# Designs tried in a protein design chat: VHH binders against F-box protein At1g11810. Part 10

Target 1, 377 residues: F-box protein At1g11810, of Arabidopsis thaliana (Mouse-ear cress) (q9sa94)
Amino acid sequence: MTTTMSTLPVVLVDEILARVPITSLRSLRSTCKKWEASSKTNLVGGKATARKSSHVGFILIGDKICSMKLDLNGGDDFVDTSVNQVSAFDGFAISQLFHCDGLLFCISNNHYSNYTLMVCNMYLGETRLIQNRSLFESYQNFCSYAFGYDSSKNRNHKILRNNSVSGGYEIYSLKSDSWKDLNVDLEKSIHLWRLGSVSLKGNAYFRVIKVIEEGVWEYNLLCFDFTRESFGKLLSLPFESLGDEGEGIMVISCVRDDHLAVLYQRDTLGIWISTEIEPNKVSWREFLQVDLATLDGFPDVFIAGRFIVDEEKQVVVVFGQETELDLNHGNAFIFGRDGYFTSFTVGDAPPEDFTSYVPSLVSLQIDKTGKRKARDD

## First folded at step 1 (VHH)

Design d16 (framework vhh_7ocj_1)
Fold by ESMFold2-Fast, scan of step 1:
Structure d16 (fold): chain B 377 residues (1-377), chain A 123 residues (1-123)
Amino acid sequence: as target 1 above (377 residues)
Amino acid sequence: QVQLVESGGGLVQAGGSLRLSCAASGRTFSSYAMGWYRQAPGKQRELVAAITSGGSTRYGDFVKGRFTISRGNAKNTVYLQMNSLSVEDTAVYYCAADKYTLSYYDSTQYDYWGQGTQVTVSS
């Protein structure tokens, strides 16, 4: 049945939504301004002998949003990292984090079989709560989400989700503050990887499985075009993943906000960066190949979950799940050329997500009709 | 659709053995990849063992040689045989299932999770 007896009172829903801190993001704004200032090159001993590479953003550790600054030193193997839980999201169990156009889109699930959707501008200290049409959906089932914007003047930011009630797709518009159903033509043989779509130049890129026949499938990519409100054609990957070979893991990430990177892990770890990426076209170049079996001290089991490419240093920083129990640390790994390998600790749990931070002046304030307003109106 | 129900957990003394079972309901259990994960208080959920539809297995390095994962497709059940248990094995053990085998390496790809079963090892 599509209807069930609901025992969740409306007052509890209102109380849950009231817990979202709209004005408490001012401290995050201060942190983000500090990060922007700290991304400059540094001099050591009054001489620019090597630049420090600095990466700043937000990470998801367990169900908590944390701010992270990662400094890669040019002349040594030491990595400086600072990780701090973001207090504005205290009390929320965050399951997914997306970034588009300087905005964060967060999904928080609760034990009442509902969830909170919010879009945050950390630089302006603004939050918009998104009215969810399906607040009584089972918490055991989660939707596939994507965040992007269309090509209209001033960009209409949008959220795509799979509607678990109707089995179809629906899209939310920030300008109208409303949802609408989408008639999406997606082949039955194509299955979206549920978590971790990536926003790039206003569109969203999904990992997908294409089923060739029973027990035979391959990895592909698929773009959702927020201007056309439709999926593009399947995009080819630079590695082979057909059939039983699909025990490898694929992760995608943004590079320089205009290119897509893909990581494929099996017995080796390969990274490729797009040379061209559009909704219906992609070309790749190899960035790095690492034979994991040749690395001293590398754990027997490691599952890559997120990564950062540093093209200047010619390294990749990989976060993931590890099954070693002698340390109660969240370990991350840095891989480079010619067998360069090092590890560092990131909090007490491995990061499940990372999104780089870029300041945005996109206002989330709305009038009674849902129209966006400039800040301080 | 798949529903997973774990059983066989409980209190056991160090050096003892325990067998966990996970019964799956649904149309095509035999095509699913199955996994066992565990989570102790203050620690992350970690892979204990995984088995593909074809029977290929993978283990966490701390349990290799002590634990064995197997499946009984006729009974729609996956098993975890745990031998030489230590206090460090104390955790809630979760069963998980995925049709496409991607969950073998990435727990975010498991479509279905059981409610978990507590294993407590006393000294």
Scores: ipSAE 0.013, ipTM 0.309, lowest interface PAE 8.0, mean pLDDT 71

Design d2 (framework vhh_7ocj_1)
Fold by ESMFold2-Fast, scan of step 1:
Structure d2 (fold): chain B 377 residues (1-377), chain A 121 residues (1-121)
Amino acid sequence: as target 1 above (377 residues)
Amino acid sequence: QVQLVESGGGLVQAGGSLRLSCAASGFTFSSYAMGWYRQAPGKQRELVAAIYSGGSTRYGDFVKGRFTISRGNAKNTVYLQMNSLSVEDTAVYYCARDYKWGSGYTEFDYWGQGTQVTVSS
């Protein structure tokens, strides 16, 4: 367990230092090593003639971080899944989980005192606690977050947040261990969707709503460039999203760490994968289109929440709620070509976040020199 | 302009009842899920109850069986009937609008200013 103290430009030192105990990471590290070995075997098998496809990572079920392994063994129609709570986070109620460059950014609702922000490197067994400005602690449920890194040598990982109460933007730097205010220009008609940002190639992509007139809006994507520390232009979507309130559901996900995927659900379920993605430009290709009304045994109500694309098997795994308020079941569906679909259970609550496992060598430890420089700046 | 205005809070004895109301304006009320959250001093804001456009309801574990959420689409109002109140229910109660029905998350995009509920023993 690695714990650090930070200094903010406006706050030198708090009398109360937040210390968040994390249990031993030994068991988690062992699990991650097994995933590395498994992933390497599956990759080699994929090049040859193996029928196995495996997805491993972390998911947020309720307020707990869980490890998940999903195997498409012996062919497209055989699914083996395992979900286990990560004991290293026992005692924490996690409300949000973000992934960038093998690092996890977690927001803990310490149901007892304050929100805690932390960045974790599961491969190295390191955790950095991020000092919040005290004013933000009671209002973190109104904040949108994004996690990324800039193009500097060895990557400076950063966290963007917007406080909807104050209307301001702030950016945190892992290298300096400090927050700074950020002047960003975002049209009042554009609203960031909470819990919807995805990290891709160091930048963050947001689902956004553009309000055209009262009761009429459209879905768009917006990139925050952590190198330039600014928002890009609105990015076009591969489907018609202009409409009235309650028209459809949009979800985004990463594919192979270098492409963005979008899922749009209405009466059909469509998945598109980017062929080109830059802060100010995107192009799409259709991956899968499913007519939900033609599927025998499919629930009358289904709200897609998260998804995983398997391009080799040509399927998508979709997690969601089977009713508007069914938060007691973790049901998932696998959709493929020619009306193929099957279902399985992930846990006792729908997954809110999914993060593919990637080992990282990024150190979260801050030396004395680094802290002094941050204070002097 | 979206507005949510809470009312009905106040002081009540343990075992008593209160009904909170939230008057909504500036959007098509019937198309949105509505919810109630509460925040006690020194605690995180927590979900009390939610009601979706189709009439489905969800409750937080500590209020299930005691509280009932309902909506009146004709009046653009959501209600929270609170029965068998305990001292631990003392909090500021916030009305919230869900972001476009079927957002797939437990996030709410607009909040009221809150109404204080105080339960004495």
Scores: ipSAE 0.007, ipTM 0.309, lowest interface PAE 9.8, mean pLDDT 72

Design d3 (framework vhh_7ocj_1)
Fold by ESMFold2-Fast, scan of step 1:
Structure d3 (fold): chain B 377 residues (1-377), chain A 122 residues (1-122)
Amino acid sequence: as target 1 above (377 residues)
Amino acid sequence: QVQLVESGGGLVQAGGSLRLSCAASGRTFSDYAMGWYRQAPGKQRELVAAITSGGSTRYGDFVKGRFTISRGNAKNTVYLQMNSLSVEDTAVYYCAAGYPKYYSLTPEYDYWGQGTQVTVSS
C-alpha cells in the first residue's frame, strides 16, 4: 500500500522553516555587506564582534528521528544546540535515514523484523509508504540503500537496493510507484558499505573497499548514476589508505548540496572537500588536518562517526565515541584552525546519522496516468 | 573478511560474574554492528545483547539490568559483562558482526565466532 497524503504535523513544518532562511543556505550574508560598507571603521573592532552560523537538519539518535539546530559563534567559543524528537515518527523504530532534494527516505523495522520504507516531504507534510518487494526475512538487515533522482524534466526520484539473496540490484521509481530488477555489473573485488550512501546532485556516492589481496584493502568512492542506472568508475581519494592491518575510518558528507567531503581518521583527522565531482571524475582540496595527539585535553579514545563542515567559520563538527565503556553520551567535537577545539552534548546516545534540511516543493502524489485512470477518462 | 575470536567463558557459581570478550580482525570494525547470542541445549539461538556502529545498545528482556555490552574500537573488541548469573544463563555464547544498524532483535550477521561455553552451577 501507498499513502501520499499529509500525515505530518503542520506545526513541525513551521518550526523547521523558521530555522532555514534560503539566503543563508546560498551563502548570501547581510552581515558581510555591513563590513564592506563600513570600510572606514576599525578593523580590530570588526574582528572582535561575534559572527553566527546556523545548521538545521535531522539526526538519528537510537531509533528516533530528531530535528537539530546548531548555532555556532566564532568569537565566544559558544555553541547553542536544540534537539527535538519528531513526533510524526513516534510509532516507528528508524534504522536508516537518507536525504535527497529536500525529501527524507526512512527505513523502519517492525516487531516481526520486516522493513517499512517511506519517503517524506517535511515541507509539504506528505508521506509515501513504499510497497515491499518479496525478500527473504533473514537477509533484510543486509540490504544497502541509495536515494537519488534522474535527469528527466520532473526529476523522477529513485531508490537503489542490493538484493542480498541473489546479489543483484533493484530500483524503485517514485513516478511509476514500482520496483524493477536492474542488471548492473560491479567488480567482485569491490564491496559497498551497507550503512548508507550520500545523495549529491541526484546521484549516490558510496564508500567502497577494494580488496587487493587477502587482508589488504584500499578505500575508494563509487557513484551510482540514477539517469544511466549504472555505476561509474572508482573515484580516487586524497589520502593513502593501502596497507596491512589498517585501522583508518572513512566517512563522507555533503557540503552545500553540491560538493562531497571526506573525513579520514587514523593518528590524524583529515577533511577534504571536492572541487569537482561527477560520476567518473573527482578533484579534492584539503580543508582541515588535525593532529589529535597535539590537542591538550582531548580524550585518549575518539572514533569519528558523522560530520558537518562549516566553511564560513572554517570548522568541522564531528560526532563520535569518546569512551569504550560508557556509551550513554552524545558528545561531539568542533575542530578549527590554530588548535581550536571544543565539545558539546547532543543527546543520550551518539548520533548515528545526520542529514541537512532543505525545504522541497516536490510532490509525493501518485501520477494519475500511472496505475489509476482518472474518473471520466 | 573478518575473523572473530572469543574469550572469557567458563564455570561460575550462581550469583557470580563473567566478562566475555570478542576480538575482531579487519579494517572496518568501527562500522560493524556487533552482537552476543546464546544457545542452550535444545533451544534456538537467541540475541542477548547488541551494539550498533554508533554505540546504541539493545538487550533481551531476560538480561536487562544484569548484562552490559560495550565496544572498544581502538582494540577492535566487543565485551559482554555478565552479572548476577543464574543457572538459566547456561549456554554457548556466540559473537557476531555485520554492517547493519538495527532496532529489532533479529540475529542476521555476516560473521560469527566459534562460541564460548558458559556454565552456571547452583
Scores: ipSAE 0.006, ipTM 0.246, lowest interface PAE 10.8, mean pLDDT 70

Design d4 (framework vhh_7ocj_1)
Fold by ESMFold2-Fast, scan of step 1:
Parts: structure tokens; sequence; C-alpha cells
Structure d4 (fold): chain B 377 residues (1-377), chain A 121 residues (1-121)
């Protein structure tokens, strides 16, 4: 059995940070202390204002993690994008990527036929290999995962895993570096979408299928609360999916780190953003609705995969496939008001995933977390 | 470990029908994306049909209206019903499963051994 664990060199961290506007924003704010003094009565001002037209994060293209910058420019909706493979993950084939609180959770199928679970802090250049339980090792590609943290003052980060073969649930704690079994009360008619969870305010939101009867199902959302370590109630969606028999495509995304967005594509493409989102309740507002059949020059086939909402520009960036068999080119579309749309190319393959990158000071070293048992006198 | 076992291939005359079966062990077929791919000599492997965990289906352009993918009453079985077969359908047919939310069209990590379908004129 071969196990792989690595720590990123500081020079690679510096290279990654050079592509992240947070460092530039903080430097700008620090040099403009007069602005900070005048904004004391408006605490919302001075953060993220320089980042409104720029989206920075990590994207999966094929099995490779790449850094991405998307710059949305002016009233012409001109797009500049740069995509670069992150060399710190060379030799790893990444199948899934999750983000929570500035940490990345990666699932790697390495060339030695073993799945590796890793939590990475790209800012500190730290990686923690997560010990797998023998029960789940052979079935890891049929597991659904979620990443979040509990409400403790120092945020205990946790990973939820469900194995579709055994039906069992278990949870990993970063603080204790250990797994424990969970007895989960979930209706048998509810099936977790294998690769469909996002982290939001410490909790994880899943795309789920509720089976009504054989061949008849609908999309729903379900929250896993990492503090209570339990699922909430099914959350309502702002659209009807019952009876579409898989003709529709549902994707979820995080907006402003505190709201959930949902995309539903069938004959139209709709985007909704949550106005309230909690483990047992949600309310929605419509952001954009596009009738794809009315768009001149739009491809005959388009399958939405991932999306980014830019509320200031009033557009959505949707990554997807233009043909059912085209795996060699990554195209993205920008949809806006009044039938506006345009396209641009992203990499050599359709993007699988996108997650915003935020620097974190959370240490992943076991010696700092796992061996701390001393009491102060 | 996960195993995909295919059956139902063989020789058939043009205009005939075949039903391929894929029996899976080590995972629940009804909860995972499954696909049928084919590869003819000298050609690249291409998607024939795929079925989602919820039962929604997708087909390659040249098989739409002729082929049907379905799940069996046994949860760990998927089928490909092939009607109105032509010489151009001659290929090795593979059953496969996928990791991605793009599972319809992403290359799969688990493959069956393949079953030969030969259509004579």
Amino acid sequence: as target 1 above (377 residues)
Amino acid sequence: QVQLVESGGGLVQAGGSLRLSCAASGFTVSSNYMGWYRQAPGKQRELVAAISSGGSTRYGDFVKGRFTISRGNAKNTVYLQMNSLSVEDTAVYYCATRYSDFGWYKPSDYWGQGTQVTVSS
C-alpha cells in the first residue's frame, strides 16, 4: 500500500497568492488608512470592493487542479481569463474538490490505484493526509462527501462521508484526527447526489433526488449541520422538477460566502439566489431567467456544469459542454439581462468544479492539534 | 472490489436486435451514474448511452431512437436494448461508471471487460 502526503513549498504559496486579490486588497487598504478612518461608521465598506469584477479560485480541468482568474470588464462585458496548473499537485489525479473556510478538501486517485483524502491549506503550504477506514477504502469512488465545521469558537472542521454500497455514514474531525460512525435518520426515498455538496456558513448543502415511485423523482436540497451532526428537513426549490425524468440539470453554488445559488436548465436557464438560508428553511429570489431557444447563435446542445454569479455586473458565468461527446475543449458562457450572452474558452477540457480561494491561518499539522492534552496549572 | 460483468453480445444480422446486460457488484447501480461505451477497431471509444442515479438518460447522436438504456428490477443491473442494428454498430461495448457530476460524458474509472457486437450485412 502506498500513501502520499505533501507540504507545499513556500515559493509555490507565494506564486498562488500573487494570483489572489486578497493580498493586494489588504495592502491597498493598509496604505489607505484615511479611507479606513472615514469608514468606521460603515463596517461593510473597504472589503471586497476592489474584487467586485474579479473571481479567483481553483478549478478542476480533467483531473488537474488549476488556479483561475476571471476578470469581467466594463459595460462591454469583455472577459479576461488566465488558467494555470498548480504544480504542487503534480502526480495527483484529483477527482473531487471541496472548499470550506479557506481550506481545500481533495480526493485523489493516485497512479497506484489508491484513493487519498487530503485537506490542504494553500496559504500555509500544509497538507494533512486523512486516514481511511478499511471498511470504505475499496468503495471510495461511490462515496458522497461534505466538508464543513462546527460552531465551536475555534471551528472544528469535519468531513462527512456516506458509502452508497453499505449505506453507512461516518464523520471525520480535524481536531481529533479521527473518524466516528453516525446513525443518520434519512428517508429511504432520498438519495444524495454523489458529487453534489457545497459548504456554506460551516454547513454542507446537498443536491438530492427524492424518488416518488419507479422512474419518477424530483430534485431537492438537504443540509447537513456539522454542529448537531444531523440532516435538516428537505428544503424547497424555486422551480418545478417533478416528472422531468432527468431532462433538467440542477447545479448549486455559493454566493458572497453566505448565500446559496441554484441553476436549473431544461428549455430555459434559471438562476435563483437565497434570501435566507438555514439548515431547516430557505427562501429564494430570482436572479436571471434565460430562454435558450431565443438566443441567436447559441449552441444546439449545452449541458451546464458549474457557475459563478456576479451580482454587480448582473451576469452569470456558466461552465459546461457544448456537445455530449466533446471532452477536449472547455467553453463557458456569460448570460446577462435582455438576452445578452457571450462565450470564452477555458482550458483543454470542460471544467469539472470551481471553488473560490481564500487564505487561511488554520494549522493542519497533527503535532499542533492531535497531541495537545496538557492542562495549564 | 467493484466489478462490472457484461453479457449479451454476439453475432447478429443487420436489422436485428440485441440486449446487453451489465451486472454490478460492490456498489448500488440505482444510486450511481452508469454508461455504455463502444470502441470499433481503429476508432476512439465513444459514449453510447448513460443513466443517472435518478433514472434520467442520455444517448449518443447515432443511436438515438434505436437504443434504450434502463435499470433492471435488480438494483445492481443496467441494460442496453439495441434495435435496428447496422454494420456501423459493430464494436466492443463496455459498461462503465463515473466520478463526476458531469458523469454522463466523463471517462469512467471502472470499466467492464467489454462484450463484442458484430453486425453482418
Scores: ipSAE 0.006, ipTM 0.349, lowest interface PAE 9.7, mean pLDDT 70

Design d5 (framework vhh_7ocj_1)
Fold by ESMFold2-Fast, scan of step 1:
Structure d5 (fold): chain B 377 residues (1-377), chain A 122 residues (1-122)
Amino acid sequence: as target 1 above (377 residues)
Amino acid sequence: QVQLVESGGGLVQAGGSLRLSCAASGSIFSINAMGWYRQAPGKQRELVAAIYSGGSTRYGDFVKGRFTISRGNAKNTVYLQMNSLSVEDTAVYYCAADLYPEWLTSYEYDYWGQGTQVTVSS
């Protein structure tokens, strides 16, 4: 391929996704053959151009993966949105979605209790089904996950999970197609948030809760280094959360593929972007502060779930849940300087997850001999 | 981290009783709730009973009035007393623990036990 991943037209991603046929686990091998043929012939186009303040990614609405395009170039209070269900995932109930290095990591608990882990390259039309370590663990899909890669040549992509049975950690390697137990110590007062992690420069960043004493805790940030296969030290946050009694909401997101952003909601909505982010150190700059009490028409109960930073427009787009009465419509809010705020609709239900997407040339193919394990009769 | 160990499963005749026990170890002071789920082959995992740090309890519709969840003195052990068992109660029973924060309470728990088989014969 001669395409640059960062300059690939956004509309091409939607065309590739719309043509991927994934209907069942039994047909996956045949589906991959047809999918590869389709994706390699349908890359003809080149009329689409990327625009500033245009965002594209995947969004999880209920148990369905959708592609989303958000165009903010229409001026004040005009937002152009496109949300389309990805037919490639029809038949899968997706519970978690992760993105790293142009690869999509999905966790599914299908109807009939079928538990599945998948890594997909939507640009190349490749899927790898990850075998569970044991059938006994197939019903335990509530683990904390992280997706990243190490510093080896060609990047070895890896998945970290907490093993709830042993209380330890285990790590999967895409290169070796195997799991191994990991001897990792984490202070007993530190708890990984099961709502997921964010991949950044090959490492994963977790929202964590540090328990000080019964009923007293604070938010912290923690990095897992996939090269060293170990956790870093707790990273400083640009806000105070000790003793908030669960009234504050902390969310993290990636900016420019190389920086981390944090959102902290309580009486105000604060957004900070990292100026330096490494496994054992971080520094922050303030991006936006919004006093929610000054906003006319803002909901009484709003819980931020995901967000997008647009540095060109100097705004943040926040997805979240307002009330149970609003579950039939997904609303998002745009916050800017000097009390600017507006809203728009994103679908039939509040988004549960969102990840920005840039296509990748990373191959998911395993040696054909390695995929055939001779079964002894 | 929290480890959960279940005991008390087995074979029982319809109309009989069983008591399941689950012991938690590790960071037990971080536990917000403990509970029991069950899963029969070909069915979704369902809530049986849960008990919260404040002592409140929740039960699944088909077990109300028959099953009782309780907590031991150290609050690191939870018991499920199952009375008037029927063949429809046959399932693998899983102990689960949910951690803080309390405002994000869901029926999806952070830590799970290995599961214990309960078989009710006619």
Scores: ipSAE 0.007, ipTM 0.257, lowest interface PAE 9.5, mean pLDDT 71

Design d6 (framework vhh_7ocj_1)
Fold by ESMFold2-Fast, scan of step 1:
Structure d6 (fold): chain B 377 residues (1-377), chain A 122 residues (1-122)
Amino acid sequence: as target 1 above (377 residues)
Amino acid sequence: QVQLVESGGGLVQAGGSLRLSCAASGFTFSSYAMGWYRQAPGKQRELVAAITSGGSTRYGDFVKGRFTISRGNAKNTVYLQMNSLSVEDTAVYYCAASSFEELIQYGTYDYWGQGTQVTVSS
């Protein structure tokens, strides 16, 4: 039914527990003995502490899910990293990773090229496998996915997928454990990027390409509202992307669970963070601008894939592909003000995806009435 | 100045083979992802095969094991080898070029050709 996956590295467990309110630790200790032991040893005078400019999450390297801790505290060379493969996924080749409400949604390939969809709570060590609707869903590798939840009591978590057979959309409900066809209309000129939707406040945000005419397109953002089960209007971007010379790269990321960030790379690298973000409304502020041509040692070809914003240090960490270089090395780049630029290695292959992680007490098991564990204050 | 010129289309009997070529000019071919799309009368354009600048390939499920995409950067050309052709493969085949792999997957691209007709008879 539900499979337990309590194999998080100790360093990640300790960092996560430092961010959990003390009142919530009682529930965690009753759920997992590993977490109970860790939480006891890392409390000083009954109080957990977290480091500034420390980022924890999951990263995809060579089809493997790894835990990552990135510590940006201290000095000019202020980078300290730890990357550890998550052994709970050792039998799986993971192609995509999504995060929403402390849950991970993963797409896995097996030796027979069959796709497995799963939702995991790494904090509680719970997994739910999602059944395919049809035998002919072997073409799932060309589907767009999004993960979110509706505004109902206790949040009904949902997965959106395009239906390659009908050309329409379908939605899965975690509460009902079932798929349904979705009556949604999207203009024929609008195309969703298949990889990299971002979950934010229960909704999903997509990079989209709007075709103006043959060979002419522009970048836009589009929200899917999981409560209304419909797409919003195109959202304005803080940069110009229209034209025959539109060779820019657009990437989106979630910041602090309540803001959206956008990266636009061409001859310069720009980062903007939302000041307001809703399904039909957005406003932006500029965070960073970097002229890539002025950076000594920067690769000739670099395609940004994912990024992390650190507002206190005023830097951005960018993961991506170096298409003209050896693909056996995984490098990440840090950009800051006044031409600050450095790099570090994260593994033997370029990272394919990254998601920040915040623990959750959302159970993937069948709903039960009444109190099953001690209540938090 | 930018051109994609398809060739190699024509009439072939079911079970036969055909090789399509797309000659590119006016851009840095080696840095672009290349793809083949097809469109039959009254149907939407669909992805047949794509190849990244690094050589990674993707195929539509209906052609896997029968078609092979390849590229020759020295000749600025992308190829589609089509084996075991069926009547259902009858369509106009289009060459496409994208600075981004994702654009090719969505039927959106920086440049594309005029198309070449492939007709498979029983």
Scores: ipSAE 0.000, ipTM 0.273, lowest interface PAE 11.3, mean pLDDT 72

Design d7 (framework vhh_7ocj_1)
Fold by ESMFold2-Fast, scan of step 1:
Structure d7 (fold): chain B 377 residues (1-377), chain A 122 residues (1-122)
Amino acid sequence: as target 1 above (377 residues)
Amino acid sequence: QVQLVESGGGLVQAGGSLRLSCAASGRTFSSYAMGWYRQAPGKQRELVAAISSGGSTRYGDFVKGRFTISRGNAKNTVYLQMNSLSVEDTAVYYCATGDWSLEYLYSEFDYWGQGTQVTVSS
């Protein structure tokens, strides 16, 4: 059981996300270090029997990164939600957002195939622009990305992407600030969901589609191990998905920074949480099963996009949309035990992505001293 | 290298029909949605029709009952059958493809064709 900076008070995380410029986030480094050093006791950050739950993270609405806070009230059906655009990303149109070890990996693109890759430490106020290997990569919009780190003591953070030109893979290392080609043995019938990898314990987990035959496919999970720089075997799912033909929806999310959750929507909405998760092994427990046809006021067409699990409240918060033409409303739904169902509004457009946030002390600066020492050897 | 090549546009009289075709190449699109947008002079680009990898269809309100989208056996080809055309259907029609679940909703499609002109005379 490893807990990183997740024991920080929610009010501090809210301050970082909502109102503090990137350069000012460095001032919070000392506060987070002090909190990290505090003894793990029941006195701080542990409301063992408290009714309130709060969730903080980043959300992608249109092309803008926003901070989001959800406060779940124990005794009523109301949810307090705050969403604020992160001004640090003003001037960027963000298409994809990934989180690993307190770092954000962002892809900024425009409709003319120009794109910028960047890694940000919001807590330290550091940004690294990632150098592209080719200036004529108009196919970049079909790249699948993953963000993670290897098992070295200093955690070498890495980005994996599919190279659309060669059909192969390439990997970027923050330590060396360079790309290299990676020969990955992945079956041609397996397609990575391009907007859907999640980082967990340094590894990246992909939603994948395995094509059985034309018009027939199934969902699977696949792990990329950044230490071994290889994909694992397909991980077993706790449900049957064969023959959906694009109608069933599978979504993955992290819970408690050490477990994976899966949501599967068809006639029902099911949520399972991993009891064990490793690159080649997974076991599941059912968390919630909802019959969508029994819910008054639930939309006729709903596509689940992202979700948050609150195990203390025994609810799940699901972000999604009601139709491809419904671009005017940002509705989210809360599902719970015994037919509990409610909704609330998030922003003026439905969220495209969500990632939980835990501050980190990982530096994005190159160690010039280490380079000098290596030359003297 | 990804290419979307549209064909079938042209001039037609009101009440007539046209069939647009779009062929995608350079990457496998069998797991992707494909669709048609249109843009008339001085107006925003709007969704005409889309089809999922499984064959589920969606239509813009202005084309209900008149247009039909379908997918070829290779899944890299999409067709738009346009019946009972009116002057208001005059626009440049664009073929597009992308990930159905997320990108189609807000960033629109990732790959776009160059467009094909449809002109409907009274």
Scores: ipSAE 0.000, ipTM 0.254, lowest interface PAE 12.8, mean pLDDT 69

